# Designs tried in a protein design chat: VH-VL binders against p78833. Part 29

Target 1, 198 residues: p78833
Amino acid sequence: MSFPASTHVYIAKIIGKKGEGDKILDLLSKVNEHVLKSEPFTKTYYFARDAKNPDYIFGLELYDSKEVLENSHKTSNPFLAFANYLTSTHAPLAEPLQLLNFKVVDGHLDKDNLGPDAKDYVLYTEYTGDSATLKQQLTVNPKADTSLIIHSLDDPSLYAVVTRYSKSGIEPGPAEISGATSVSQQVIYSGVGFLNRP
Key: E = the ipSAE of ESMFold2; O = the ipSAE of OpenDDE; V2 = 0.75 times the mean of E and O plus 0.25 times the DockQ between their complexes.

## First folded at step 30 (VH-VL; framework fv_patritumab)

Design F1 (at its last fold request DockQ between E and O 0.71; V2 from the best seeds 0.00; counts 0 for: pae E 2.5 > 2)
Fold by OpenDDE, fold request of step 33:
Structure F1 (fold): chain C 198 residues (1-198), chain A 119 residues (1-119), chain B 113 residues (1-113)
Amino acid sequence: as target 1 above (198 residues)
Amino acid sequence: QVQLQQWGAGLLKPSETLSLTCAVYGGSFSGYYWSWIRQPPGKGLEWIGYIYHRGSTNYNPSLKSRVTISVETSKNQFSLKLSSVTAADTAVYYCARGDKLWGDYFDYWGRGTLVTVSS
Amino acid sequence: DIEMTQSPDSLAVSLGERATINCRSSQSVLYSSNNKNYLAWYQQNPGQPPKLLIYWASTRESGVPDRFSGSGSGTDFTLTISSLQAEDVAVYYCQQYYDWPLTFGQGTKVEIK
């Protein structure tokens, strides 16, 4: 399985104030409904909670292109409603919204089409270091149902890996790359979104 | 420079629990997967499981119900417990360091501990 | 489980001659997109733990003599000792790490003819 070169990976890091996680996810759920109905170009629209902070929402999104993300998804009414909430006077965010752009380097996502599951451990790890080194040393883990290696379009020194062992009880550990720094986040499916189109 | 030293009881009776410990010297304990592998006398190798230094584990399904691997990061040690042993569990047990990516192959090994299960 | 089968079980080779050990996996251990084979080779001397020789099917571990080489792809792999030395008498194992659980071949004993 391969990803088209035009595939755009969008990582969302949404840190809500205490208690805001549910509202954020409710709005994202509405967006997801729209995505399922009206956005065939959205391959993945997956949201999870940080394992330690229920108000920290992690988003993994894959689109056929950056263009459809910018000109279609982000212009949809449900998305605008979501965005408006985040920027409202209510100020629901504890930290500034982070939206990161990536391309697929290698790997697979939910290769067995098992779908998201709150019982699964999903690990998102960001690597910062020499781009050539990271590119060379990061390798796909075929043992995992999800092993996605992505490269930042905004920072050439930034790579990330998404790992999941579906329905196995295996908690993914991060790969270590010599000379690179890494930050990992364990997330749990929130009930909002999909990994592959249902 | 990395050295793995392992110890534990080498003689057990059936139904007892095997307990081995491996200590890591000369290298970083953090960032690696640490595995146990066993080898019955005159036979091949069987992977038992691993633990990441942060505590995540994965076990061979053949032994999962009886195996517990734990870690004590403060001591750079990790341990193996195998419950309800039988004669079939007689083997040389090795601790090993998995590769730093996914712990898939093993570059450093302990000297092994023979564990004999006999009534 | 991915079954690893080595052949032969034992091999006697004259000093200075080539030793060839084969390893077959029950399913491919090649990841097509990166063209990497998730396969390792080990040498084990009597009374000692296995020693890593080759990983990624053909990459030699540091300190391993160049007479050792790994080749193959997919399901069929070969460890070659180009010129057998006395110290090469040992049991050799292949190991896959393409899928859980990690599995080893049954081993091949290499002896001097």
Scores: ipSAE 0.882, ipTM 0.941, lowest interface PAE 0.5, mean pLDDT 96
Fold by ESMFold2, fold request of step 33:
Structure F1 (fold): chain C 198 residues (1-198), chain A 119 residues (1-119), chain B 113 residues (1-113)
Amino acid sequence: as target 1 above (198 residues)
Amino acid sequence: QVQLQQWGAGLLKPSETLSLTCAVYGGSFSGYYWSWIRQPPGKGLEWIGYIYHRGSTNYNPSLKSRVTISVETSKNQFSLKLSSVTAADTAVYYCARGDKLWGDYFDYWGRGTLVTVSS
Amino acid sequence: DIEMTQSPDSLAVSLGERATINCRSSQSVLYSSNNKNYLAWYQQNPGQPPKLLIYWASTRESGVPDRFSGSGSGTDFTLTISSLQAEDVAVYYCQQYYDWPLTFGQGTKVEIK
């Protein structure tokens, strides 16, 4: 799958306080219903739990452009309800909301259209280092069901890779790159969202 | 310069378990994929499987039921066990380092160990 | 499994002449969105382990002489030795890394004629 140059990627890191993960996902489920019905410009809307902390929510979101994200998705009633909960006096987050902006470099999201599953092995890896080196060294893994390479719009030294296998027991994370630092996070599909529009 | 040294028994009887070890010198063990590849006498190469330094494995389906690859990170070593050997398992066995991000091609190889399974 | 078939099985070439080895895969090893071919070439001198020559179909490994070049795309690939040297007498293997299991061609023996 090729991606238009305007494709805008959001990586959401939603660090909920203990016990908040279910409510956060319930609200995101309602946003997802709206996305499926009314947002053909939202190509990916995928939410997972951190493998170690079920109240920490990871999001992978692809939009046709930054403009539709800001002017259509983030102005929808289900999104506003979600956003209002996160910023409410209840204070459900343990850390400030992180919304990371990326462009697609290369890759694919659901190679065989199998759809996401809670048994998938999913790894999100961030690399920080020399941009030219990372661009040269980061390659797609055609064997993976997801192999997505993205480059930060806010930090030129930051790249990220999303790797997913639908077969359990595989740990095929990308290797370390000499001269770069990396951080990896395993996530588990929450049942909320999609990789390719159904 | 990265060097791979391998050792293990060279002569086996049918039904025994092949056991080989590969030690890595002159470079980092961590952050790489490590593979076993075999070559029957006078024939081509067959990929057996790999292990990532943290212990995750992937095996050739043709051998999966009989193969175990393991790692001893503290010693910079990884090993191959192949159970229930037959004469068809006679080959030179190589350990190799996977090159670059996904370990899919092999830039450093051990010298090989000839393993002969009697008929 | 992606089958890799080399031709010829054996090739005799005079010193200083061009040697051409072909490799065909049963399925494309091209990732079309980035135009990369997931293919490598190896040289195995008598009594030695294989040595990596080429990866990504056409990229020479560090220290490999300029006389070695790789070309092709999709399912059809070629290793060329532009001017054969005595030390190039070896068996040459192609290898795909597009899908598991990783598979090698059967080999092409290059000899001095």
Scores: ipSAE 0.537, ipTM 0.844, lowest interface PAE 2.5, mean pLDDT 91
ESMFold2, look of step 30: ipSAE 0.521; ipTM 0.838
ESMFold2 (binder alone), look of step 30: mean pLDDT 93; pTM 0.953
OpenDDE, look of step 30: ipSAE 0.703; ipTM 0.899
ESMFold2, look of step 31: ipSAE 0.496; ipTM 0.835
ESMFold2 (binder alone), look of step 31: mean pLDDT 93; pTM 0.953
OpenDDE, look of step 31: ipSAE 0.605; ipTM 0.873
ESMFold2, fold request of step 33: ipSAE 0.433, 0.533; ipTM 0.804, 0.841
ESMFold2 (binder alone), fold request of step 33: mean pLDDT 93, 93, 93; pTM 0.954, 0.952, 0.954
OpenDDE, fold request of step 33: ipSAE 0.876, 0.682; ipTM 0.938, 0.887

Design F2 (at its last look DockQ between E and O 0.60; V2 from the best seeds 0.00; counts 0 for: pae E 3.0 > 2)
Fold by OpenDDE, look of step 30:
Structure F2 (fold): chain C 198 residues (1-198), chain A 119 residues (1-119), chain B 113 residues (1-113)
Amino acid sequence: as target 1 above (198 residues)
Amino acid sequence: QVQLQQWGAGLLKPSETLSLTCAVYGGSFSSYYWSWIRQPPGKGLEWIGEIYHRGSTNYNPSLKSRVTISVETSKNQFSLKLSSVTAADTAVYYCARGDKLWGDYFDYWGRGTLVTVSS
Amino acid sequence: DIEMTQSPDSLAVSLGERATINCRSSQSVLYSSNNKNYLAWYQQNPGQPPKLLIYWASTRESGVPDRFSGSGSGTDFTLTISSLQAEDVAVYYCQQYYDWPLTFGQGTKVEIK
C-alpha cells in the first residue's frame, strides 16, 4: 500500500479578495516553515494558485492521521495566526473557506521526488456520482509524476483526482465518467509548500 | 455514438510533408486524448503521438523530430503533420480516441488513410 | 521502450476449438500502486481499423462476445477465444499503455484450420 490507512487528506480552497492572495501565501509560508521544522506527521503541504485567479489558493495536505491535523497542526501558532487572519475584521475572503476531508483511494505523489515547480501543470478534478462506479472507473496514471485519487469523508458521492506532470509540458486532462459529473481546476505551484518531504 | 472521420492526401513524394486531419463527432472532445497511429502495409501498429484539446502533445521519440500534432477545438478536429517523408513512412494512418482517463488505450478509431510515399 | 512480443505469429484453429494468443512485455506492465495491468487487446479485420477487445488485461470492452477473454499479469498475457467462430478470423494485437511510448505487439494472424 502506498499510503497508510490512517492517512488524512485535507483540501483547502481559499478564495481571497483582490490582492489578498500574496498575504495568504505569506502566512501559509510561515506555517510551512513550522511544518518543516516541527510537524514530521505532515507528509504533504502543497499550495498553488488557480491558473486564472491569483487570489484563489488551492491547498493539498496529507497527514498521518486526522488526529494530528486537529490537535497538532491546527493548534500551532503559525496556523492560528493564519486562521485569525482569514477570520479577521479585515474580511480577506471573497468566498467562504472550504476545507474538505478525504482519504486516499489510490495513487502516488511526486513519485520521482522532483519537487513542486511553477512550470508544472497540475489538475484537480472533483467527480460526483455513484461511489462504486467512480471507484471502479477512476484509475491512477503511472506516467504522471503525481496521480492521486481521493474519496471524500464528508460526501460519499464525491471523489477527486490530482494529476501533475513535472516540467514536461504535458497537460493532464479530466475524463468523463459515465453517470458522474466533474469539475476541474488547473492550479500552479505558488512556491509555498511541498509534495513530499525534502 | 462517437465517430472519427479522417482525410488528407494519400500520395506524396519523398521529402514532402504528410498532412492528415481527423474530425470527431459525438462525445466530448475535451475529455479525451486523441492519437495518431500508423500501420505499414502488412505490418504492425506504431503509435505516433497524442494531443489534448488544450494543445498539449506527446510524441513517439522515434518520430518526434518530424511530427507535429495540432488541434482545432472549435471544430473538434486534430491534425497530423509528418515532415521529410520517405518510403518508410508509407502506411495506413489512423486517428483514434484514447481511454476514458489517460488516453492509454483506444476505443474508437478512424477508418484510416493510406499514405503512399513514392518518387 | 517496452517491447511487446506475441506468439505465435500465426495460428490455425478449427471451428469451435480454442485459440490461444500469447503476449510478452519486455518490462512489467503491472502497476504496483493500483495492481492493474496496463495491457489491451485488439482485433483487426482486413481493411478495417483495430477494434478494442480487452483492456486492463482482462476486462472486455462493451459488445465483445463472451468467448473472448484476457488473462495474465506482469509480463505475460494471453488472449483466449474459447470457441473459434468464422468471424474471428483476423489479426490480433496486444498493446501496453504502462509507459510512453505506447507500443503494440507485432500481431498474430488467426485462421481457420
Scores: ipSAE 0.487, ipTM 0.840, lowest interface PAE 1.3, mean pLDDT 93
Fold by ESMFold2, look of step 30:
Structure F2 (fold): chain C 198 residues (1-198), chain A 119 residues (1-119), chain B 113 residues (1-113)
Amino acid sequence: as target 1 above (198 residues)
Amino acid sequence: QVQLQQWGAGLLKPSETLSLTCAVYGGSFSSYYWSWIRQPPGKGLEWIGEIYHRGSTNYNPSLKSRVTISVETSKNQFSLKLSSVTAADTAVYYCARGDKLWGDYFDYWGRGTLVTVSS
Amino acid sequence: DIEMTQSPDSLAVSLGERATINCRSSQSVLYSSNNKNYLAWYQQNPGQPPKLLIYWASTRESGVPDRFSGSGSGTDFTLTISSLQAEDVAVYYCQQYYDWPLTFGQGTKVEIK
């Protein structure tokens, strides 16, 4: 499946304090229900836990445009309830919320329409380096069920790659790109969200 | 420049386990996929499987029940074990470096080791 | 499995003439949005390991003479040696890396006529 040129990718890094992961995911589950019923232009809404710390939540969200994100998604009542919890005096986050904006460079998100599974191996890697070099050297892996290459809208030197193998037991490693630095995070599907709109 | 040196027993009896080792010199072992590929006499090439330097593996389904590939990263080495061999496993066995990103094609190869399974 | 079929199985070509080797995959190895074909070519001289010639269907590996060229897309690929030299007598293999298991063609032997 190709992506519209206007596709807006949102990477959310939600670093919960000890014990907060379940509540954060419960609230996101209600947002996901609203997305499925009422947001037809939200094409991916996927949440996972960090493989090492279950209170650290990773989000991958695709909207047909930035306007869908800003004017449809962020104005919904379930989203506002979630956002209000995160900014409440309860202070559920251990680190400031990270919300990263990307555009799609290339790839596919759920090749065989299998849907996300907790047995999937999922790796998210950020690359920082020369933009032209990264664009030339980062390639799609057709063997993966997810192989998505994205480029930051705020930082021209930043690319990211999402790689997923569904129930195969295969564990991809981060590719090494000469002249670039990288940071990788393994995540596990939380049971909240979807990769391809059902 | 990168060199792959391989060794192991070249003459086996049926039911034994084939065991080969490949050592990597003159280049980085880390961040690469490493493969074993075999070629029966007078025949073409068959990919056996690969290993990432951190130890994750992927095997040809035709051999998966009998094959184990492992790494010893501190020595820049990886190895092949193929259990329960028969005469059909007689081949030249190569170790090879996969491309840096996904291990998709092979730019450096070992010299090959002929393994003969009697009978 | 993606089956790779080469043709011919062998060919004889006069020195200085063009040699053409075809490779057909049982399914497409083209990723359409990046327009990349996940296909490589190898040369194997007698008693030696295979040597990478071409990757991404048409990109020459460093040190490979420019008389070697790769072309084609999707399911049909060609390796061309524009002016055959004596050192080019070898067996040539195509290989796909679009899907697992990685698979090779059966080989094409090139000889001097």
Scores: ipSAE 0.473, ipTM 0.827, lowest interface PAE 3.0, mean pLDDT 90
ESMFold2 (binder alone), look of step 30: mean pLDDT 92; pTM 0.953

Design F3 (at its last fold request DockQ between E and O 0.72; V2 from the best seeds 0.00; counts 0 for: pae E 2.1 > 2)
Fold by ESMFold2, fold request of step 33:
Structure F3 (fold): chain C 198 residues (1-198), chain A 119 residues (1-119), chain B 113 residues (1-113)
Amino acid sequence: as target 1 above (198 residues)
Amino acid sequence: QVQLQQWGAGLLKPSETLSLTCAVYGGSFSSYYWSWIRQPPGKGLEWIGYIYHRGSTNYNPSLKSRVTISVETSKNQFSLKLSSVTAADTAVYYCARGDKLWGDYFDYWGRGTLVTVSS
Amino acid sequence: DIEMTQSPDSLAVSLGERATINCRSSQSVLYSSNNKNYLAWYQQNPGQPPKLLIYWASTRESGVPDRFSGSGSGTDFTLTISSLQAEDVAVYYCQQYYDWPLTFGQGTKVEIK
C-alpha cells in the first residue's frame, strides 16, 4: 500500500447543468478506455456522481507524476474531446470546472482489490486548518476499503480524506476536528473508471 | 472535564428490551463517536457499537440484529436498545467516548449500569 | 474477528518490582505504510470502569505515569509496569482497533505478592 513520492492526485469537481451528467460520463468513459490501453502512468481514474445530484461528477485520479498528467494525459485525443465539450458553446457546466491538486500523505485505495461498485459507500471529506495539526491528527482507517489522506499542493491548510466501504450498511466517516472546518460529500461510483489498474 | 452519566432499568425479564441512556457533560458532544461496551460479571469486555452525532452507526455483528444506538444531539445524549434479552445479556453496560477521528479506542467511560436478566 | 489473547491470566508481583503482561492478536494489527500498530491498553481498578493507558501500542495517554510502557508490533505486544505500586492492582486489557468488530483481550489480573 505504498505510493511513490512523485504521485500526483487530482480531485475533479464537475458541476453539470441538469441532464448533463450522462454525457459528461460518456466522454469520460472514452477517456478511461484510452487510459487503460495507453496510460500505464495513470494508476487511478475513478468517477462518481454526487449522491444528491447525479449531474455533479466527482473524480479521483492518481498519476505517477504531475508531468505525465500535464504532458501526456491532457494531450490525448479523448481528453481533448472531453475538454472541448466542457468549454463548448453548449455550456454544459453550471459552475466552472474545479481541478484540485494534491499529494498523498498516507493510505490505500482498494485494500482487497475488489474494484469499485455502485453499492459502495464513498465519502470525500475536506479539512481546513493548521497544517501541522491536521497532518498529525488525520489517521488511516484500516477497516475501510479506501482510506486515503491527501494534502493540497495549492493550499497548505487544506487536507482531504477519501473513505470507501464495499460492505453494505457501513458508513462511518472521519470525525470533525476541533479547530478545523470540514465539509463532506457522499458520492456514488458511476461505472466509469477504476481504483487499481486491472 | 468530560463526564459521562448513564441510567436505565437494571432488572429485566427474558424477551424484554434493554434501554440505557448516556448523557455527556463538560465537553464537546458533536466532535466524537460514542460507544456502548458491556462486561458480563467476572468476564472481559465486548464492544457493542458506536454512533456519531449525525446518526451514522456501526455495530458488533454478533449483536447487530438486536441492537439500536440512537442520539439526541440537542440533549448531548445517546442511547442503547438491545431487544429480546436473555440471561446471557446480563452485564455491566458502559457508555464511552471514542477517539477523535474514528472512535476506535475509548478515553472516557461512564460508571457502568448493571443489567440483570432473570432466569 | 481478530482474537486477542493475553498471558498470564493473573500474576502476583512484589511492590516496586516489574510486571509484564503479554497480548497476542490472531492477525497483524500493523498498518505498514505508517508503521502504526492499532492497539490500546486499559486498566480497570476494582469496582471502576476501564481507564485508557496506551494507544498506538506505545503512546501513553495524558496523565498516565511513566512506569507504564507499551511495546511490540504486528501480533505480539507487551504492557510493562516498571515499578509496581499499590494503586496498580487491577485487571489490564488489550484492545485492537485494526478491524471490526473492536475486540479486547480476556484480561490479566495483577495483584501484590
Scores: ipSAE 0.616, ipTM 0.867, lowest interface PAE 2.1, mean pLDDT 92
Fold by OpenDDE, look of step 30:
Formats: sequence, structure tokens, C-alpha cells
Structure F3 (fold): chain C 198 residues (1-198), chain A 119 residues (1-119), chain B 113 residues (1-113)
Amino acid sequence: as target 1 above (198 residues)
Amino acid sequence: QVQLQQWGAGLLKPSETLSLTCAVYGGSFSSYYWSWIRQPPGKGLEWIGYIYHRGSTNYNPSLKSRVTISVETSKNQFSLKLSSVTAADTAVYYCARGDKLWGDYFDYWGRGTLVTVSS
Amino acid sequence: DIEMTQSPDSLAVSLGERATINCRSSQSVLYSSNNKNYLAWYQQNPGQPPKLLIYWASTRESGVPDRFSGSGSGTDFTLTISSLQAEDVAVYYCQQYYDWPLTFGQGTKVEIK
């Protein structure tokens, strides 16, 4: 297995107000600095913009455990500051955060350690359907730099797939699964965060 | 059921450009990779390349310099151009559907188009 | 490129007898992440396009008779026809989709003895 069983995947969907995407990313950048310096338990902290809407921010986060996410990352001063600026007392920059909990089913992230790039083709697809069917049908792509299958801890009928081809010109797309519905989001690296680190 | 229909000129002279088109009926055009594969007479199969409905392509390095695959999404069609053909390019050319997520094996094929290159 | 080599090039088998075709890849097509073999088998009749028989090395495509089976892992794979039928006379190809470019074996011609 490529990931420890305790690995916790956190998907962040941020719907920013019009024109606020840059501000949101600036705030996330500050959090990222803290993560790099003080959170060795954070293995992935990757943020991208929706390819169609620059104010919609997508976040892929991997932690050694849910415990460190809840008790360390989310309690850090930089994160709290971010959360406050984003949705709380001051003029909110975004709608309420959508935060989804997942576990890794299969896959790899940045297998060749190329790092994130704005030229990457990155697709996030959510599949909803029979869990057994989805688990059986979904599989990873060894030809992709990133091919991650994750299962929701909040909804057993929900799976997601992250696919990335780095600087290759290859664009990943969703696959059809009989009996399942899917929603896809193409995202572009925002310059904030990382896919993997030692 | 998914059906692939292909057409194009079958006789070429050396240095000319091969041009074939494949039309997809049934299924989701946007959910798969669409490939061209060729087979010289009495020989094996060679994958040429694929295209995604949004236009992204991947080519076999052996043919990359001469191959262009394009797509007309509004028509559910994709095309192959192979420039500077020689006798070595004589083959039956197939369009085929490949899976994007679970692997690039081909479950649906066109009937094939024989392209003969002769002086 | 991953080279695919089939053996034998041709095979003559009596009706009702077992036919065995081997395929070897120059590199492993087993992916450690999911423990799947990225290997497919095709049947091709004269004048027809290839027909998918097996994928993931051992999963039969819908509509394929039970007498067809795929086995193997890593670099060595086998297509078996347990009881050869007249309609099974064809050329069979293996194909890897583990890495770009996609590559096929040279084919094995199966005939009735």
C-alpha cells in the first residue's frame, strides 16, 4: 500500500466571492508557510483554482491522521486566522467552507516528484453510487503522475478520483461507471502548496 | 450500443498525407480516449495515438513527428492525419475506444480502412 | 517501450482440445499500487477488427465464452482456450496498457489440426 492506513484525506472546496480568489490564495499561502515549517504530519497541501472560475478554490490535503488535522492543523494560529478572514467576523471572502473527509483507497501522488505546476492537467471527480460497485470499478492509472482514489468517511456512497498529468499535454477525463453518477472539476495549480514531501 | 464508423481515402502516393475520420455513435464521446491503431498486411498492431474530446492528444513516439489527431466534438468525430507517407505506412487503420481511468484497452473498434501507399 | 512477445507464432490444435498462448512483457505490467496487471487479450478474425477478450489479465469481457481464460502476472501471461471450437480459429494478440506507448504482441495464429 502506498499510504498508511491512518492517512486522512481532506478535500476543501472554497467558493470565493467574485474577485476574491487572489486574496483567498494569499491567505492560504500564509497557512502553507506554517505547514511547511511546523507541520511535518501534513504530507500534501495542494491548492488549485477551478479552471472555469478563478474564485473557486480546490484543496487537496493529506495528513498522517485525522487527529493531527483536528488537533494541530485546525487549531494553529495561521489556520484560525485564515478561517476568520474567510468566513467569520470580517467581511467574508467566501461562502461557508465545504470540507470533506476521505480515506485513501488506492493510488499515488506525484510519483516522479515533479511537483505541482500551473501547466498541469488536474481533474477531480466525485462518484456517487453503490459502494461495492465503485470500489470494484475504480482503479488507478499508472501512466499518470497522480492517480488517487479516495472514499468518503462521511458518505459511504461517495468516492472521488484525482488525476494529474504533469506538463505532458495529456488531459485527464472522467470515466463512466454504470449505475453511478459523477461530477467532475478541472482545476489548475494556484501556486500555493505542494503535492508531496518526504 | 457504441458504434464506430470510419472513412477516408485508401490509395495514396508516396509523400502524400493520409487522412481518415471516425464517427462515434452511441455512448459518451466525452468519457473516453479515442485512438487510432494500424495493422500492416499480415502483421501485428501498432498504436498510433489518441485524442480526448477537449483536444488533448498523445502519440506514439515512433510516429509523433508525422501524426496529427484532431477532434470535432460537435459531431462526435475524430480524425487522423499522417504526413509524408511511404510504402511502410500501408496498413489497415482502425479507430477504437479506450478507457481513460481504468486502462487503455480497446472495447469498441471501427471496421478498419485499408490505406495503400504505392507509386 | 514495453515489448510484448507471444509464443508460439502459430498453433494447431484439434477440436475440443486445449489451446495455450503465451505472452511475455519486457517489463512488469503489474502495478504495485493496486496489484492489477495491465494486460489485455484480443481475438481477430480475418477481415475483422480485433475483439476484446480479456482485460486486467484475467477478466473476461462481456459475451466472451467461458472457455476463454486469462492468467499470469508480472511479465508472463497466458490465454487458454479450454476446448477449441471451429469459430476460435483466429489470430490472438496480447496488449499492455501499463505504460505509453501502448504495445501489442506480434500475434499467435490458432488453427485446427
Scores: ipSAE 0.595, ipTM 0.871, lowest interface PAE 1.1, mean pLDDT 94
ESMFold2, look of step 30: ipSAE 0.437; ipTM 0.816
ESMFold2 (binder alone), look of step 30: mean pLDDT 93; pTM 0.952
ESMFold2, fold request of step 33: ipSAE 0.334, 0.425; ipTM 0.776, 0.811
ESMFold2 (binder alone), fold request of step 33: mean pLDDT 93, 93, 92; pTM 0.953, 0.953, 0.952
OpenDDE, fold request of step 33: ipSAE 0.433, 0.238, 0.583; ipTM 0.813, 0.743, 0.861

